VH-VL binders against Thioredoxin-like protein AAED1, chloroplastic. Designs and how they scored, part 6

Target 1, 196 residues: Thioredoxin-like protein AAED1, chloroplastic, of Arabidopsis thaliana (Mouse-ear cress) (q9zuu2)
Amino acid sequence: AITGASSGAGIGKGTADSLDTVKVLDLRGNEIPISDLWKDRKAVVAFARHFGCVLCRKRAAYLAEKKDVMDASGVALVLIGPGSIDQANTFVEQTKFKGEVYADPNHASYEALEFVSGVSVTFTPKAAMKILESYMEGYRQDWKLSFMKDTVERGGWQQGGILVAGPGKDNISYIRKDKEAGDDPPVEEILKACCA

## First folded at step 1 (VH-VL)

Design n2_30 (framework fv_navenibart)
Fold by ESMFold2-Fast, scan of step 1:
Structure n2_30 (fold): chain C 196 residues (1-196), chain A 122 residues (1-122), chain B 107 residues (1-107)
Amino acid sequence: as target 1 above (196 residues)
Amino acid sequence: QVQLVQSGAEVKKPGSSVKVSCKASGYTFTGYYMNWVRQAPGQGLEWIGQINPNSGGTNYNAKFQGRVTITVDKSTTTAYMELSSLRSEDTAVYFCTTDLYYDFWSGYPDYWGQGTTVTVSS
Amino acid sequence: DIQMTQSPSSLSASVGDRVTITCKASQDISNYVAWYQQKPGKAPKFLIYDASNLETGVPDRFSGSGSGTDFTLTISSLQPEDFATYFCQQYDNLPYTFGQGTKLEIK
């Protein structure tokens, strides 16, 4: 029985069962069962709040800096956002992200994983400080993309998370649900889960 | 340019129902919660409930539970609040409000409709 | 439900005065407090969010402070247009609740 480190609720069979009906879209618009992303390999799967999010773009960047370590361990790096395929393609074009990108426009994966949503967890003093720090580090928010209809169709309150799963559709070894905007685990914690 | 435009004043008999509308424009209607708040003459503000326009999910103040129903029509970007079993104490101005947010230091811009006066009298 | 209690219920002041209005929550709400100004016949106007952050377009004579259970709205030098009713609101938990209001009247 495999259990996670920081957020053990529902890890293993229960969480895997919730995900088996969930599909995401690749950049060409094909529907893919989400569990196929880790069926034959281990994957680090980062869930964004939306594709325009400055904190999500910063998270994508620091994870991408560890891609060589992940590759050496046979681990795929995946980013899923709750927006459209067009927004996912814009994200790839703007960020040059080296991992795989998928769209979940209906937020089915976010629901199955029970990620946090709410106005008070989107804007907190800590989140505001992290956003300011990210801007000072050169990361930018795409405000137009953030306020497009399909970005906020399910509300602008959605939070993300990080999952480590596979190889095997029912093998989920780590889950971290973001408590508020900008709630990032240390990269070392992710590397321990995927690659230690 | 965000606007919330509410329906006109209503005069109702005790025991009847009233349905107030709130037409939204200038933002993504399904992206933000819509709240309903009332204010009795010379009194303070009282929160009635909220709806997620995308899912139709609602939260109601327990004081109004069983008497209030909040709904939306996505095609016309309109929210509705229906209050049944009206009493004289329900005489108030009813407001719709939407909370907009920014994830950069600026907080919650809060938009209000102009208000709808509902009078319950014999 | 979280109770919000304002003091005073009414206050008389003169143009140029420093005015303070207080708001007390029945439990810790961190900084999740907004302040509104309301003039007769009008919808409330948003002034302050997160206890101390001034909304764009609101004059800098307005300020908010506090955390936890005790919050204050201050007007540093009262102007004629500031005579109105002021409300605090918590948005830490549902149901959202408001203070009873403080009516600021010309002395």
Scores: ipSAE 0.000, ipTM 0.434, lowest interface PAE 14.6, mean pLDDT 76

Design n2_6 (from n2_2 with heavy chain G99D D100L F101W W102F S103G G104E Y105L Y106S T107D G108Y A109Y I112Y; framework fv_navenibart)
Fold by ESMFold2-Fast, scan of step 1:
Structure n2_6 (fold): chain C 196 residues (1-196), chain A 123 residues (1-123), chain B 107 residues (1-107)
Amino acid sequence: as target 1 above (196 residues)
Amino acid sequence: QVQLVQSGAEVKKPGSSVKVSCKASGYTFTGYYMNWVRQAPGQGLEWIGQINPNSGGTNYNAKFQGRVTITVDKSTTTAYMELSSLRSEDTAVYFCARDLWFGELSDYYFDYWGQGTTVTVSS
Amino acid sequence: DIQMTQSPSSLSASVGDRVTITCKASQDISNYVAWYQQKPGKAPKFLIYDASNLETGVPDRFSGSGSGTDFTLTISSLQPEDFATYFCQQYDNLPYTFGQGTKLEIK
């Protein structure tokens, strides 16, 4: 699987194949094949660590600031979290996120994309600095949500990533796997991948 | 299910030390800071300090700095608070309570508490 | 240190009453306030975080509001099991500090 940021026509063919059987849940609990999110459109798909994550909320906010640019380019903004639909609904209510939100409670998409997991990669010195910066900017973590039994049991130490895919189920043009909590690519890199 | 179970009541003489334990179960011990809070009879709650069980790092309320030591034993998932040079005004119920292990960022509330340990300081 | 001041220190109410308890911080703490309920001889019980978010399993008659320096806890229709002491807590900065408590008594 590809580690770090990668772009180009035809990349991620093996990754696209691994996603064929993966389904995510919309906010009402309907099962959606994940590739349907970019079948007929281009999508920026951000994968959160969990729905309570302060750094994930900050990332969602920065991506939402660029939604007008994405809309102008015909690109959908999607957030997927490895939690329940109830947690996803709480995230939407608390953040007022303008993009589409989906839940992946079984982590099937994270497993297929081979995203990094573990306590040591979640709590690095770099991650601590990023969280401190986020706190100074006014972002706070939903601690109850972050360490609810369900979140911890479903891999609260899971890292996320960002995908740019579509139009077309097999068309993955950009993939970035987070190395640690708060490992955000520059927004400009994402905009170049989706909206050049 | 998350549980914090504390040691039993203590009666101590002025000038002595007391060590209270808090045994955690039902969660990842190293994922949460352990805090100590006391409550004198008929009074409010006073934060004593906290420990990161993963690193052993501590933060203490300045009022108790020099008299309090908070430690953990990861093998038994137990936190300890030792308070020395006891005075009559240290008579209180002592509680342990958890919060997230980014406690260095001072941004946490206490979602689970121990049942409390009564410490009486009398001659 | 951030000082948390509650009012009133005590109040008497009847079952079915709407009760409001206030908490004032000595400086801006955004929404980093938790509320706890304590019954005699028991540890505090967590009710509310981030000023207004209700803990799972807490009855919906409890609600919180506020931002900055002024916060409130409201019980919309008081029940017999709600007679207790209530504490606010700030977690904006160390040391963590609590209000002095509000004792809710049967009228």
Scores: ipSAE 0.000, ipTM 0.436, lowest interface PAE 14.8, mean pLDDT 76

Design n2_9 (framework fv_navenibart)
Fold by ESMFold2-Fast, scan of step 1:
Structure n2_9 (fold): chain C 196 residues (1-196), chain A 122 residues (1-122), chain B 107 residues (1-107)
Amino acid sequence: as target 1 above (196 residues)
Amino acid sequence: QVQLVQSGAEVKKPGSSVKVSCKASGYTFTGYYMNWVRQAPGQGLEWIGQINPNSGGTNYNAKFQGRVTITVDKSTTTAYMELSSLRSEDTAVYFCARDEDYVWGSYYFDYWGQGTTVTVSS
Amino acid sequence: DIQMTQSPSSLSASVGDRVTITCKASQDISNYVAWYQQKPGKAPKFLIYDASNLETGVPDRFSGSGSGTDFTLTISSLQPEDFATYFCQQYDNLPYTFGQGTKLEIK
């Protein structure tokens, strides 16, 4: 199986050190050191590309169908998104996600984990042609501005990943960095990492 | 390459059930959701439901809840849609369609089966 | 459920024409819209996702635009093989819903 995942010895120390200064926001706006999410428990931490994906309810079901297995193993299910607290609350309201949700509006956790980000990953030659065609059709500055603003606000340049960590701040046992949209790990790979 | 091949046409009586199959090939079956969509003669498309082949988890359109069951057989990479208590208005072409299972992306139907015609006799 | 309404229900056009098809959602669906082409007796064919992203292998004369509730599919210069029925689909929320379709006919 070809994957972007890493597991085992050597991951935890370097990655944990990078995360030591990172804080995420709970749904009420409280700052939580990210490592507190797994210092006293094991956690599966899914990093969303953006909170604008309201179909995360079916993707969350992908992981949440295994929540009983995770709970039986003492494992928390956590979702972190690169958006605002308001976007995170909207996500929870719309999806009714059974796990814990946190916001990382400055993308500090994504940077520390070196998740893929960039215009070339999100912006394609076809997107460029589409912008040009819209302009030629008389859809001028307002449409272009809305596109760029929405892309930035929803974190369209940012990819996500999955982490399995804890118990213990330095114990990171699995990491998968998404290469592009659609780079989803098999649920069996996640279950092997968290719950065996 | 990716192919979705469906079972052949069915003619059923009202009150009976029908089970349509969709055999997938050319990709990792458990990596993508499978959807069922129908189209009555001369009408638009209507979503029935979906299944995650990896977990067996399903979501159904409320209109069909209680009458539809979607299942998979991972060993044969085949998805099934069974619709019970058939009525004349269930006469339609039934399609399976793959939607990509991104963790946080879009869920559009990139590959479709050829369709299975189900006729419910009056 | 989110209702998707297309306009027009049908239109007649000539090869070389610019054609515009509109799709309206009953509530804000951001950019979670796909467009499909269906020829008689065939399954729908995927064209566009996330309102404006053209899939590889689809001719560049096809384009999509819009956000929120109003979406447009444009064919910049019609070819003979483009005469078909076109459907929009929202994937913002379950159940997935489709527009009623726009039949593109030879003038």
Scores: ipSAE 0.000, ipTM 0.455, lowest interface PAE 12.2, mean pLDDT 76

Design u2_10 (framework fv_utomilumab)
Fold by ESMFold2-Fast, scan of step 1:
Structure u2_10 (fold): chain C 196 residues (1-196), chain A 124 residues (1-124), chain B 108 residues (1-108)
Amino acid sequence: as target 1 above (196 residues)
Amino acid sequence: EVQLVQSGAEVKKPGESLRISCKGSGYSFSTYWISWVRQMPGKGLEWMGKIYPGDSYTNYSPSFQGQVTISADKSISTAYLQWSSLKASDTAMYYCARGTYYDILTGDYYMDVWGQGTLVTVSS
Amino acid sequence: SYELTQPPSVSVSPGQTASITCSGDNIGDQYAHWYQQKPGQSPVLVIYQDKNRPSGIPERFSGSNSGNTATLTISGTQAMDEADYYCATYTGFGSLAVFGGGTKLTVL
């Protein structure tokens, strides 16, 4: 792509290597090396703050609206959340998300990708406005899931991101690290990275 | 054992400055919020504000914004509550309490471990 | 500003059920938490997020929260349960923790 990553991180330089030891869990609890998600195909991988997050659910929804475009380009749509398999299954049940969902309960992928964490980047005036906007649009926080012990202990301050990778385990063509909660890239930027 | 230990009782005159402390032990201090709660003699609990020691981010109750300063030094696992100029109306018991690690966007917060309290008496 | 209202006092006989209410506009859309304070002592969390008990809190303590009222229920009330009880909630969008005025529970 002609446009650089919005976070400014080096694309593929050491990033693929940092992911070599990272495994995620499928909805049945099987351990999958994360790079298998894009080894034989291109994938758009959205990283949620947690499975109950209203802003993350809104992002999952707008990405799912473009799944037909991704499918036509041979691109998989994947969502990873930093919670348990049970939380991932609850997310799928509640949202009916059409992409693939994986759990990363120990945040290994988030650490390897150096996603932002911190209170000062989580609750900002912009994030507050995005939450209000999302509620007005009909998206709802899963309060119970957000406050389950595992979610609280693992990821309250953790930000997500978006990755476009593959085909090939070392081929990472786009990475965006969310700078604050609700920091969404234009969907057109993602489509250009995966499907242009 | 998780515990919060507060500094000792203080007797001050109006106009004096004061800083009281709350030292955490038995847990990762930088990853939990610390709240300050006031209880005036014979009255109920009033939440003053909180700090996340990991990055020193603070939230204040509107009633206490500008009246006090909350700070923390994570290298010694200690949070502070400070007045630049005390008033007689500041006479109260002050508690620190550990807040839960929570998703700030969803915004729940409760206090699971409490210090023993610091009695501050301000009189002429 | 958001306010929580509690009765100033509740009296029960030993072994009876005590109910302490906490009224707030649409409090059922938020989590309610309950703190116990005995004279000369620090508050102790007895219920968090409507109905959950911290480790070490007896099973006779329970909670509920719906509509405009959260309730702390103490079954088989004992003399040792005599204390002030405070409800609290947190408004995420306002980043504000709010306490009720407190209820003195007397076990006579």
Scores: ipSAE 0.006, ipTM 0.476, lowest interface PAE 11.2, mean pLDDT 78

Design u2_14 (framework fv_utomilumab)
Fold by ESMFold2-Fast, scan of step 1:
Structure u2_14 (fold): chain C 196 residues (1-196), chain A 126 residues (1-126), chain B 108 residues (1-108)
Amino acid sequence: as target 1 above (196 residues)
Amino acid sequence: EVQLVQSGAEVKKPGESLRISCKGSGYSFSTYWISWVRQMPGKGLEWMGKIYPGDSYTNYSPSFQGQVTISADKSISTAYLQWSSLKASDTAMYYCARGPYYDFWSGYSEYYFDYWGQGTLVTVSS
Amino acid sequence: SYELTQPPSVSVSPGQTASITCSGDNIGDQYAHWYQQKPGQSPVLVIYQDKNRPSGIPERFSGSNSGNTATLTISGTQAMDEADYYCATYTGFGSLAVFGGGTKLTVL
């Protein structure tokens, strides 16, 4: 279940360079260089497929259960989603997530990290009929459904990952790229990378 | 821990109204669907419908549409099943269950009911 | 309307393998789930999404789903496994959950 994770000295050389120009948005819409999230501290950074993602919310929940361990180690817990600031604020309001949340509406961080994208890794044949049914059943001019278009155009097929970085903007000690929807690493692997 | 706790048994006469409840705890109630399932004495399970408590959106089985009303109050993490006028044929055990769970933007779905309430026995007799 | 058909009863000797089928048109294109119900108790999820076991469900429970038939398999069946078993699926276009009629498993 640890397959696809990287850690140790020398990793992140190209990755850190790729992130130099990447900015994310805080919940108020301010642009933050992504490397500022781990410049002066260590951070566990979870990348969601989108803010409505069921599996991403489960990932946020199991990481949040370990927040006390992270806090004791001086480690920040950060979640980044490829959606809008409005979607990020809705996520925080609905989940009460205790970590920091940032939006990346243009997917710059996902592109720089080369996270997996594609319909075949997101949708199964069984899921395709459910998506069609949901469009038919719930399609109304509803503000809740308006972000579906944004999610599809900006990251409906985008997979996420987990990063452990800092202190220091070029210090990336762990990276895990999700192979398909629901591909969660063992939490113990994350704790070893941030907090051992 | 996730738990669904239902209201106590009811004994009613035909024509009376009734509302039974299902209270969720140990999870974010507004983010998971709640389904209602009927089991008539000695019979199998029948799915009645579901509600998403976050916005109170409901979806009913055709067999139950118009017969019952499903509602929820997310401020107290409680879902309800209501009859305006009970019939003897409504005598059954009623279960609430968490699920299904789906995200139509991504196509991800969990079609199963992972936690069930203890059931509410409703007896309707003259 | 979409229907799932189960045998009304299955009998097996202690320690033997029990097999309970669930037949539905192209059910293999949907996820099948299985619930165990003992007398006077609420249903308990024993298999979800065709083959996965929830935490706490013994390894002797397994599932498969292909074509028109989903199957729940209980290896080394024990007396405590006596129960009614229900299969279920979720129909795509109707957004409806459908249960099979149930199978009474007797271990004797």
Scores: ipSAE 0.000, ipTM 0.444, lowest interface PAE 13.6, mean pLDDT 77

Design u2_18 (from u2_2 with heavy chain G99D D100F F101T W102M S103I G104E Y105G T107Y G108Y A109G F110M I112V; framework fv_utomilumab)
Fold by ESMFold2-Fast, scan of step 1:
Structure u2_18 (fold): chain C 196 residues (1-196), chain A 123 residues (1-123), chain B 108 residues (1-108)
Amino acid sequence: as target 1 above (196 residues)
Amino acid sequence: EVQLVQSGAEVKKPGESLRISCKGSGYSFSTYWISWVRQMPGKGLEWMGKIYPGDSYTNYSPSFQGQVTISADKSISTAYLQWSSLKASDTAMYYCARDFTMIEGYYYGMDVWGQGTLVTVSS
Amino acid sequence: SYELTQPPSVSVSPGQTASITCSGDNIGDQYAHWYQQKPGQSPVLVIYQDKNRPSGIPERFSGSNSGNTATLTISGTQAMDEADYYCATYTGFGSLAVFGGGTKLTVL
């Protein structure tokens, strides 16, 4: 079931207006209006908690496994992280992510989309279980980018989400705001939103 | 332009209450810690505590625990430092600083500082 | 309680290399940060995470951190570098910040 997700043609007028002034950085440091990511194409846009996050890397991997389905449907796969360009480049180097990656170092997209943020929503029993499961499945956190050294302040308080938008800068057809760390939608829900 | 703007200088008597403010602009206020730092006249920097405005989670230095209250109102991008009863020994310059963001995974130290609020407590 | 110790003063001639140390128990296992403060001004972050410079900080500033000592190095020191310098780190699993006592750098 949909947890915190919304879909349909009625979504996006208010959200698109909030994103109108938001810019993200490509891996070379060029400023791109965020709506350009879906202006002329449909895009699945995954928002990471941070670039070192094991749960975010697992989500990126699951989405990348479905990139062939997205490509067949004319849909771009995009990942945005709230960190720097250098962190984004490190993420690409370490993960070999097949989609496009952008950095949002001032977190403007997260603010505009009203994504959840907080210490109490980051360290939940559910998040702990998901982290353990991810490690058993072979996913790893970047220890320099992560709270996994038992450093509370190095962990990600910002939650992410998933957006399906375009073609057209005002056309947002799906939005999901994660409620806590590890709050993943089934990948099939995303495929239904982008590609069914 | 990322900025922290602090409230103006205060002159108070011992026993009075006081709240000073630190307003952020040009960034997502809820996603960065705000630290408070004291500097007594002619002395060094002392870290007092910090708050994460997204959920008002606080950490205090043991030296300041129970002596001050740190709070924030994310709807107006403002953090506060408050005393219930001022002492002459509270006379100092007080700085707020944007402390590292959790969401980047790295922490960059205190990269943006307010201009400071001078608090003078005398009879 | 965790403490960082800095020399109270360091003097250097213009163009020479200044080194300011920050001693703390196993500080090399933590990130060290360095702040510059000129009279009447707010502190300015000059080095973060041991060795990295914020945008706008001259390349003559560098840092290192290993064992029990973090070091701020200023190459080709200029008169404008005259200031108080503070090291800082986080302890208590990152929940607490700690400043060193500060070092007054005199140029000339």
Scores: ipSAE 0.000, ipTM 0.478, lowest interface PAE 12.7, mean pLDDT 80

Design u2_2 (framework fv_utomilumab)
Fold by ESMFold2-Fast, scan of step 1:
Structure u2_2 (fold): chain C 196 residues (1-196), chain A 123 residues (1-123), chain B 108 residues (1-108)
Amino acid sequence: as target 1 above (196 residues)
Amino acid sequence: EVQLVQSGAEVKKPGESLRISCKGSGYSFSTYWISWVRQMPGKGLEWMGKIYPGDSYTNYSPSFQGQVTISADKSISTAYLQWSSLKASDTAMYYCARGDFWSGYYTGAFDIWGQGTLVTVSS
Amino acid sequence: SYELTQPPSVSVSPGQTASITCSGDNIGDQYAHWYQQKPGQSPVLVIYQDKNRPSGIPERFSGSNSGNTATLTISGTQAMDEADYYCATYTGFGSLAVFGGGTKLTVL
């Protein structure tokens, strides 16, 4: 698997097969096969490092600014975090995020998609600058979610990504694996992938 | 190598102002939280508040909000605790301690402590 | 307004296991940390994130944290372990640190 952005007809089949056994939790605790998120619709699915992450919250805000464009194109905006359902509910309450939110406490989706993990990719010079910029723009880390033990042990150093999938369970048309914390694609790249 | 060194003991009268200091060395000062902890004579530890020196963002315990000011000067790797008008009830040992915002090792723990500054306020 | 409750004192004979509890609402969902303080000295971190020992802390120190109770356990307690012990956690979205009231451990 390639890190960075990929798009085109050939990329989805092996990745879709890897996701067949993956389930995520909705905000009410129901298990949902992850491919159900795009079986009947196109979806932009953003994967957070954890629900308290300042850079992930900034990304969620940027994507939410374009929700009207996505809605007009029939595209769902989805955010998945590697924490618990309680953490997901706290994220929604604090951020008022306009998209759908799901929890993946076992990181099964992150493993299936082969997202990057590690301290060295979290604290690069680029990531440090992005964190400083985010704080200057008014974004803040949720210290409670950051310091809860399941966040630190299971997702604290996990990187995220973005995919565009559907309609159809096997149709993954775009994938971007974050190379480091703050590795944000231009929003225009995402809009081109989802909304042509 | 990594250490916090606090200013010396102070003897003050009620109504006087005071600022005590905590100087970090051997690490990137701006990337770690510094907390202030009070211990009244014969009593337990009380968390007062903390500062992130990189942006001078502060959080205070509700019981200490408005009673003290926490500040930092990252150019000299020093955090401060300040009173505008001391009271006899401020008599205590004051510790600074390092928390690790970025570390998966010591997340939320105070891994390095200063030696303490004894403040005595009496008439 | 979150609070942690510790017994004010625990006494053991040398070689016995000492157990110091720290009670707080759903503390098992947060990390608990433990500090040792000897007379005239600064506190020293002895357990971080429920169960981990910093370098230099003897293997006889261990910890656990589940439900409403975190526990510091000292096996084969020695005279040198006599000290005040404090538990601590973060609450208020991780922005507020809270200490327990402290436990005086006496060995004899």
Scores: ipSAE 0.005, ipTM 0.456, lowest interface PAE 14.6, mean pLDDT 78

Design u2_22 (framework fv_utomilumab)
Fold by ESMFold2-Fast, scan of step 1:
Structure u2_22 (fold): chain C 196 residues (1-196), chain A 124 residues (1-124), chain B 108 residues (1-108)
Amino acid sequence: as target 1 above (196 residues)
Amino acid sequence: EVQLVQSGAEVKKPGESLRISCKGSGYSFSTYWISWVRQMPGKGLEWMGKIYPGDSYTNYSPSFQGQVTISADKSISTAYLQWSSLKASDTAMYYCARDTYDYIWGSYEPFDYWGQGTLVTVSS
Amino acid sequence: SYELTQPPSVSVSPGQTASITCSGDNIGDQYAHWYQQKPGQSPVLVIYQDKNRPSGIPERFSGSNSGNTATLTISGTQAMDEADYYCATYTGFGSLAVFGGGTKLTVL
C-alpha cells in the first residue's frame, strides 16, 4: 500500500515476518536467508527492476559513490536483482559495482515487500525522459536483454525499491517502493536513514 | 511445487453468465502472467488473453476482445475468466497457463505450467 | 492477423525421426515454442525459445527456427511420443500469442 519512503523504529515487524521465508542467491549460487544480509550489520539494500536496466545501473552507480560514507558507518551496500545468477554475474562484470550483489530469480523478496509491478508503471513519459537523460550521461541499457524477441512483455514489469535494515533480523528502519521506472530518491534521504 | 488448479466442470444454458477460476500455488503469483487458452472439442489451442496479477493489466486476442473478461485477485492467488452471456459456441475446454517472465526472473519458458482444464458445456 | 500453419498429421515408424514444421511470416525473427498434448491431458512444454528443452524433456527432442519455418524434431521416435504437437509464438512486442493448428503425430 505505501508508495514512497517510510522511516522510523519499528516499521519492520510486519515486513520482517513477510521476509522470514525469503532466500536469495549469492554469485556462487548459495541460498542465503535474506534477513542474514542485515542480521549482524546495517545494510542499504537496493532492489533493481532487472540487471540490464539502465535506470537501475544509474542508481547502483550513485549509491556506490557513497560507499565510503556507508563503510565509515559500518553499513553494507547490497543490490538484489530479480534475475538469475548468470545475469547477476554479468551485471557485476559490466558495471564493476563495489557492493554485494544477490539474485532473486523467483522475486520472492519483491512480493514480500509488495513492490509495485505492472506494465503501466514501466512505460511512462517520465521513465522515457530519464532513460534518454541517462544515455546522454553515458549509462547504457543492455538492449539485448531488454528488447530480445519477447522481452518487452517479459523483461521489466517489476519495479524496485530501497530498504535500510539491521542490525537485527526484525529491524527495518526505512522502506521505499518505487512508483514508476526511474523514480529515484535523493541520495541524501538514504544517507540520513543509514548513516546519520 | 508450482501448481495451477482450475475450478470444476460447468454445464450451462445459452444466455447464462459464468466465471471460472485458476488458483496458483508454489510461486509468487502476482509476478507472473496468467494466460487463458481455449480448446474446442476436437480442435486446436486458441490463445484468448492474459493478465499480469500484480496490477491486473490485461492483453486480449482480437478474436476474444469484448467476448470475455479476464481478472485476478492476487490476495488469493486466483485468476478468472468470465462470460456475461454464454453461447453454444463457447462449449470447450478452458486452460490457464503460467507465462513466465524471461530469464532475468529465473525462467523464460512461456506456458511452462498448465492447469488441468475446465470443461464448459453450453447446451439448450 | 498473424497465423502459424502446421501439417495436420505426420506418421513415422518407431525409431525413426519425426519432423513437424510450423510456418509463419518471418517466424525466424520471433521465438518458437512447442507443446505436446496427449488425449485427456493438459499441454506440456517440450521446446522453448526455438531450441531449448525444459528440465525432464528427453534429449531426442530438438528444435530450429529460421526464415519462415520453425521445426520440431524428434529422433528415435517412441510410441509414447504419439500426441498432438502445437507451435506457438508471441508477436506485437510480446503482447499477443498465437498457436499453430496442431499436428497429430502417429507412431505405427
Scores: ipSAE 0.000, ipTM 0.469, lowest interface PAE 12.6, mean pLDDT 79

